# VH-VL binders against DNA polymerase theta (polq-1), part 4

Target 1, 171 residues: DNA polymerase theta (polq-1), of Caenorhabditis elegans (a0flq6r38to208)
Amino acid sequence: EARQFEDQHLIFSAPTSAGKSIVAELLSWKVASTGRKVLFVLPYISVAREKLHQIQRCWRRDDISVCGFIGPQASNPNEWLGAVCTIEKAASLTNRALSEDWFEEIGMIVVDEMHMVFDSSRGAHIEHMLSKVLLWNQSALEKVRIIGMSATIPELYRIGKWLDGAKVFEA

## First folded at step 17 (VH-VL; from x2 with light chain Q98E)

Design k4
Fold by OpenDDE, look of step 17:
Structure k4 (fold): chain C 171 residues (1-171), chain A 120 residues (1-120), chain B 112 residues (1-112)
Amino acid sequence: as target 1 above (171 residues)
Amino acid sequence: EVQLVQSGAEVKKPGESLKISCKGSGYSFTSYWIGWVRQMPGKGLEWMGYIYPGDSETRYSPSFQGQVTISADKSITTAYLQWSSLKASDTAMYYCARGSWLHYGMFDYWGQGTLVTVSS
Amino acid sequence: DIVMTQTPLSSPVTLGQPASISCRSSQSLLHSDGYNYLSWLQQRPGQPPRLLIYKISNRFSGVPDRFSGSGAGTDFTLKISRVEAEDVGVYYCMQATEFPYTFGGGTKVEIK
């Protein structure tokens, strides 16, 4: 039961992004500290860049390498534990992880603006990407934990259902 | 590849019980719900109900409430539709379909159907 | 229950010509979340239903672009720009805005 809770997906909803981001970052740091990879998925390049710098600064103390996948960038998966990605790049990375057989190294995926799954093309990409994660988790020994950050919407429970009974926290 | 595979055709008599199955594969079975749709011979589609295998939440259309039982076994990624006592009027094709929590009405993948014939 | 009414019941079409199917709901399909949950399904002879359109106008993956959906509120339309032989079958609209989900009566598309 304790392990199940630890592996449970989480949805954080708050009017402001500051509080939920901090929690997600702390949880991510914990995962990264164990040597597993963390993906931060951001909807916009500008936000991704900011997040990249923030995470790099924060994790530098622990010598945890964080890379950005915001533009035309290639990196060796062995060179980073944290990846800050646009939605498209995150999809690409997860596909690579599957094809190159290092998906088990991924410990957590943090998705910002998760509520976009309801109504945008980018949301469709997020859904597709995370669906692969969910499928992976069905047979994986070590599951990938998904953290979604979302605006406050009445339909959050639906995201929770979709994410295999994710815990929804509403501020 | 996402697939739903249903059990084979059934020929039954009135009063008999029946349980047909729908096995999902290629996706997280507990992340989507399975719906059942009836199609009587030469007729249209009727939504019967759905089950969310993740927590076994089940909902029936009022027309089918108490008439059938929908269940699922997530361990084998299989959903079920069963009758305790079949009627001749239950003769129909039955389809299972995957549904999404994110997009209501998006029955994106369907089983091949199970033909149930009930006759004396 | 929301009643879905499709017209016409039968639509004989010449190959290469367009087809249009109408679906009317007894009440608005606008969900509280701001979306209209209207889907179109195709059922070819001897096959299970296939999703074509969801949320009024979104084509499902693999669906040809000759299929398009439109509408809002209570009136919806499925259009086939150029009917092909493989398009023969029965088409259904379905609402999922209110439980229980309900289907239209179907429209049979056939080649003249």
Scores: ipSAE 0.885, ipTM 0.934, lowest interface PAE 0.5, mean pLDDT 94
Fold by ESMFold2, look of step 19:
Structure k4 (fold): chain C 171 residues (1-171), chain A 120 residues (1-120), chain B 112 residues (1-112)
Amino acid sequence: as target 1 above (171 residues)
Amino acid sequence: EVQLVQSGAEVKKPGESLKISCKGSGYSFTSYWIGWVRQMPGKGLEWMGYIYPGDSETRYSPSFQGQVTISADKSITTAYLQWSSLKASDTAMYYCARGSWLHYGMFDYWGQGTLVTVSS
Amino acid sequence: DIVMTQTPLSSPVTLGQPASISCRSSQSLLHSDGYNYLSWLQQRPGQPPRLLIYKISNRFSGVPDRFSGSGAGTDFTLKISRVEAEDVGVYYCMQATEFPYTFGGGTKVEIK
């Protein structure tokens, strides 16, 4: 099986467009179809639960398992290709992937509300997590692609520079 | 582990050229700025200029424009500070520092410094 | 260029007592993105500078909580709640709101 994964990171911005989410979901479906893990990172539990159910319904046709890492949960299944996570849970999960030596199984991380990375509190978890991805990608055979969805703000180009030249698509 | 490792101390005469280096490791080199800071003996800190290795964008503080060249080679994750003709007044400690695109002014990692002595 | 003025030049303190360092900018440090890019650095004797505080009050990772930053407008303060022997050195404020970035003149903290 040929892997034609494009390594360029992408940032989609528009004031409130649902089109950002659909594009990210299609790109992530392609990655999951190759057997690689996709993490969806969202800032709020309620939004994350809605997204979890949406992705589960969409990917059920292809028998692709999707789990949630949302809120206070004792345990989740470890056999999945899609994970819908809150910010803090995504940071914890990626730390586990490094320490338990399965980070190479991750093909894509999709971050909603990407502009939160400028916030030194909650944004620090996103920044730290993605910085590990950027370092991983420097030598890894199997690279991780970052997809960001963000509000339209003038500062997005700075995120593009930080994400190793990520392409910014603005409305 | 993020590290910036600078080249060793230099003893030079006025008029000689010099190129000192700052090698970054433990992070994505093309995701951050590298800035150069001069500290003359017994004095404070002064910014000389900055480079973003991702596209080689450079900026020089006005007092250093035309006096030094800042460059980088991203294939070996190394930034450079270069003089074409040293002066005795260039005697100083030179530091490199990594700067953030997300938090301007967050220069979180610094090289150990390169002492340049220009005399004769 | 934005001029950064620090006071005092020297701050001798007794171990365990507080220290306070002031920094004043010649103009507001409010960037067009809504943040103030004021940082504090520490330089111990014979060592490179290290970051303590960024964006006025955010403590960098690994910096003890006895260090705190505050300020608004053009007036900023670094406080050390209880000075320890390892805190001896020179402290610099710097602004990164406007190029060229500029440092204050430094404040030497020493044990008396």
Scores: ipSAE 0.699, ipTM 0.864, lowest interface PAE 1.0, mean pLDDT 89

## First folded at step 19 (VH-VL)

Design j1 (from x2 with heavy chain M106K)
Fold by ESMFold2, fold request of step 20:
Structure j1 (fold): chain C 171 residues (1-171), chain A 120 residues (1-120), chain B 112 residues (1-112)
Amino acid sequence: as target 1 above (171 residues)
Amino acid sequence: EVQLVQSGAEVKKPGESLKISCKGSGYSFTSYWIGWVRQMPGKGLEWMGYIYPGDSETRYSPSFQGQVTISADKSITTAYLQWSSLKASDTAMYYCARGSWLHYGKFDYWGQGTLVTVSS
Amino acid sequence: DIVMTQTPLSSPVTLGQPASISCRSSQSLLHSDGYNYLSWLQQRPGQPPRLLIYKISNRFSGVPDRFSGSGAGTDFTLKISRVEAEDVGVYYCMQATQFPYTFGGGTKVEIK
């Protein structure tokens, strides 16, 4: 049962993002400390850059490398344990992880503004990426955990149903 | 990659029972609805009901409530449509379709259909 | 139940010419979440239905851009800008705003 709880996907919803961020950061740090990759997915370049610097600062104490996939940097799966990505870059990176056979190295994907998944344009990238994660988890020995941070909206339970019974924490 | 594969055609007599299947593959079965649609010979489409395999929540269209049983076995990623006593009027093509929680009305993948013929 | 009424019942068209199919609902399809859940399906002869458009105007993956959907409230339209031979079949609108989900009666598109 305790192992099922560790595999459960989570969605955090609150009026302020500060509490959501620290919980996601602690959970992701734990995954990275075991040597597995963590992807942080954000919708906007400026917010992603701020997050990149924040995570790099926090994780340098433990010598955990964090790389940005926001602009002109090329990906190298062996050089980082944390990746801060815009939505489109995260979708591209996860597709490459599948085609290059390193998807099993990913332990966690943290999605900011998860409610954007209802948007049929940019949200489609999130939907497709996470659908591949859910399929991967069906047969994989090493599963990927999804952590979502979202605005408070009545429709969040639908995302929870779609993410294989993800736990929704609401303010 | 996503597929819904239905069980084969059935020829039955009135009063017999029947259970037809819809096996999903290539996706997370517990993340989507499965709906059942009837198409009587030469006629349009009718929703019969739906199941969400994640928690077994089941909904029936009013004209089919009590007439059929919809179920699923998530361990083998299969949904079922079942009659306890077939009637000649049950002669039809039956389709299953996958439904989205994110975009209601997005039934993006359909089974190939199961032809059920009920005659004396 | 929401009744979906399609017109025309049959739409013979010349290859390469446009086709337009109307669908009218007996009540608004506006859901409490702000979306209208109106879909268009195609059923080619001898085949299962396939999704063309969902949420009024969103083309499903692999659907050619000659198909477009529009509308709001109770009036919806599917357009085929240039009919091809493969477009022969029956087209259904469907609402998913309210249980039970309901189909329109269908519109047969055929080449004349």
Scores: ipSAE 0.757, ipTM 0.881, lowest interface PAE 0.7, mean pLDDT 90
Fold by OpenDDE, fold request of step 20:
Structure j1 (fold): chain C 171 residues (1-171), chain A 120 residues (1-120), chain B 112 residues (1-112)
Amino acid sequence: as target 1 above (171 residues)
Amino acid sequence: EVQLVQSGAEVKKPGESLKISCKGSGYSFTSYWIGWVRQMPGKGLEWMGYIYPGDSETRYSPSFQGQVTISADKSITTAYLQWSSLKASDTAMYYCARGSWLHYGKFDYWGQGTLVTVSS
Amino acid sequence: DIVMTQTPLSSPVTLGQPASISCRSSQSLLHSDGYNYLSWLQQRPGQPPRLLIYKISNRFSGVPDRFSGSGAGTDFTLKISRVEAEDVGVYYCMQATQFPYTFGGGTKVEIK
């Protein structure tokens, strides 16, 4: 029962980003502390850069390596537990994980502005990426937990249903 | 690859019961809902209802409410459409389709169809 | 229920020529979330329906770019810029803004 609860996908919505971000970061830190990889997916380069510095600063004391996959970056280190990514880079990284057979190392994917999935142009990549995660989880012993951060919208429950009955928290 | 595979053609008599199936594969079965569509011979498409296997939420079109039962077994990624007592007017092709919660009306994958013939 | 009306019922087209199908809804398809959930489906002879367009103008993966959707409110259009032999079949509009979802009567596209 406890394990099932820990594997349940979560959606956080609040008028302000501060509270939901803190919870997501704490949950992510816990996963990273166990040695599993965490992906932070951000919709914009500017926000991704800010998030990268924030997570690096916070996790430095625990010697947890955090790497950025933001925009056209030529090379990234192979040793990391935290990855801050743009949507496109996250999709690429997920594909690599599948093809290179290290997907099981991923413990959590945190997606910011998840309500964007309702927009076909911006949300298509997120949907495609997470659909692979959901499929992988269907047969995986250790599942990848998805955390979505979203604006407060009436359609939030639809994201919950899509994410295999994710628990929705509204502040 | 996402696929919906339906059970084979059925030939029945009025009054008989019937349960046809739609098996999904290649995707997270509990992340999408399954809809059923009827197409009578030489006619258009009719929405019957849908089920979300994740929590078994089910809705029927008013014209099919009480006439059929939609169910699902997520353990084998299969949805079902059943009749307790068939009528000759139930003769039709029946399709299952995968539906998206994110984009209503996005029936992106369809089964091959199950032909049901009911005659005395 | 929302009634979907398609015109024409039949559309004979010469190969390489354009085709246009209209769909009208009995009420606005604008959902409270700000989207119009109008889809176009293609059904070739002896085959199941196939999704072409969703949300008025979004082309589904694998659908040729000669297919395009447009419209707003209660009037919608599917266009085929250059009809090919494989485009023969019946086309349906479908609304998913309000349950129950409803289909148009269909438009049969044939080659002259």
Scores: ipSAE 0.912, ipTM 0.952, lowest interface PAE 0.5, mean pLDDT 95
Fold by OpenDDE, last read:
Structure j1 (fold): chain C 171 residues (1-171), chain A 120 residues (1-120), chain B 112 residues (1-112)
Amino acid sequence: as target 1 above (171 residues)
Amino acid sequence: EVQLVQSGAEVKKPGESLKISCKGSGYSFTSYWIGWVRQMPGKGLEWMGYIYPGDSETRYSPSFQGQVTISADKSITTAYLQWSSLKASDTAMYYCARGSWLHYGKFDYWGQGTLVTVSS
Amino acid sequence: DIVMTQTPLSSPVTLGQPASISCRSSQSLLHSDGYNYLSWLQQRPGQPPRLLIYKISNRFSGVPDRFSGSGAGTDFTLKISRVEAEDVGVYYCMQATQFPYTFGGGTKVEIK
């Protein structure tokens, strides 16, 4: 039961991003500190770059390597525990994790603007990516925890249902 | 690959009980709901109800409330449709379909159907 | 329950020619979340239904672009720009804005 709580997916919603990000970052740091990989999925390059800088700064003191997969990249470090990604890059990274057999190294995926899953083409990409994660979790010993950050919308419970009974926190 | 595989055709007599199955694979079974649709011979489609295996939330169309029971066993990723006492009028093709919480009406994957024939 | 009415009941079409199917709902399909949950399904002879369009105009994966959906509120249309032999079957509109979900009566598309 305790482990189930630890593996439960979470949805945080608030009118603004201020409170949601703190909790997500704290939980992510905890996961990264155990040596498992954390993916931050951002909808835009600009916000991804900002998040990358922020996470790098925060995790530097613990010598946790954070890499960016944001738009076209010439090269990426081989060793990282934190990855800040655009939606497309996150999808690519998760596919690589599956094909290269290191998906079990991923401990958490934090998705910003989760409410996008109801709409745009990018929302479809998020849905597709997370669907693979959810499938993985059905048989995996080490599950990937999903944290969604979302605007406050009445339909959040549907995201919760989709994310295998995720706990929804509304501010 | 997402698949829904239903149990085989059934030939029954009125008054007999029946339980047919729909097994999902290739996706997170507890992230989608499973719906059941009836199609009587030469007729259109009728929504019977659905179940969300994640928490067993179940809803029935009014016409089928109390007439059938929908259930699921998430451990084997299988949904069920059952009758306690079949009637001749239950003769039909029954389909299961995967439904999305994110997009209502997105019945994106369907079982092959189970033909149920009830005759004396 | 929301009643879905399709027209025509039968649509004989020459290969390569366009086809159009109409679906009308007894009440608006605009959901409180801002979407109209109208889907189109295709059922080929002897096969289970297949999703073509969801949320009025979104083609499901693998659905040819000759299929298109449009409409809003209570009036919806499925168009096939150029009918192919494989398009023969019965087409259903379905609303999922309100439970129970309900289907139109179906439109039989056949080749002349």
Scores: ipSAE 0.913, ipTM 0.954, lowest interface PAE 0.5, mean pLDDT 95
Fold by ESMFold2, last read:
Structure j1 (fold): chain C 171 residues (1-171), chain A 120 residues (1-120), chain B 112 residues (1-112)
Amino acid sequence: as target 1 above (171 residues)
Amino acid sequence: EVQLVQSGAEVKKPGESLKISCKGSGYSFTSYWIGWVRQMPGKGLEWMGYIYPGDSETRYSPSFQGQVTISADKSITTAYLQWSSLKASDTAMYYCARGSWLHYGKFDYWGQGTLVTVSS
Amino acid sequence: DIVMTQTPLSSPVTLGQPASISCRSSQSLLHSDGYNYLSWLQQRPGQPPRLLIYKISNRFSGVPDRFSGSGAGTDFTLKISRVEAEDVGVYYCMQATQFPYTFGGGTKVEIK
């Protein structure tokens, strides 16, 4: 059971953000504690900034560095294990990881509002980014685990099928 | 680059068996449907059936149920369409296409087609 | 099964002029998830089908903006704002709201 979580992509659906956030944060902490990078992808700058501060506080106890890729920035730091990103910045960061040959350092991508993928315009960046992750995982020795947090909707099983049989948890 | 490459043209006699293939590349094969479409000479398009290679879920259009077998081998990213006993009326062009779980009806990539000719 | 009816069967068009193709379904294409799963395909002479439009109006990558789709319920339209020589071929509508998925009979677009 525990080992299925190591390999299998997961989608969490709950009425409140707090429940989804706790599970995703625990799983991501375990990945970061092994020295692998974790990306947190959020749809809005204000929500991403709040998440950045929250994760930075939590990870500091274990000396795990967390950086933000949110809005305009003066630098692109390379020394981090956690990255909190808006959607467009996450897409850019993952493209950079592929082109600069450090994509294998990524252990997990956590996507908030995963159900946006059903919208052809709003969800396109997420769909394209995760499609590249899925392709990477087909041949890579070091795979990337996808964790999705979503609104409760009947169509979530379709995202599970698309993500190579991701497990959907309803709360 | 997403690509679907089908096996070559076939000339067969009635009663013979046949298995044609559709090899996908450049994407996660187990994340999408593969559908098979028949086009009889000079006619329109008709869906035969679909397979989701992720768990081998297979669905056939009613007129093709029991007439063909659709399968996949995900280890070589290949889908198959198979007849146990061909008829002259099976003479047609056969296409495979990739289908989305996120956007139903988005069959975005198509194979080049396999011409099957069944004649005495 | 949902029957898809296309009109016209043939659409001769002067180069550079608009073309409009109609597709009607025997029942609503509104899926329980709120989307209408109506697609348009193009088949040029001697070629496999090519996706143009999905979910009524979403243009697939690489499809020129002269192609547009519209409609709701049971009535759908593909428009080509300015027909080019490369647009010659047969156009199919297709529903994916309900299994089995079904095609329209096709509309041949040709330059007159």
Scores: ipSAE 0.783, ipTM 0.891, lowest interface PAE 0.6, mean pLDDT 90

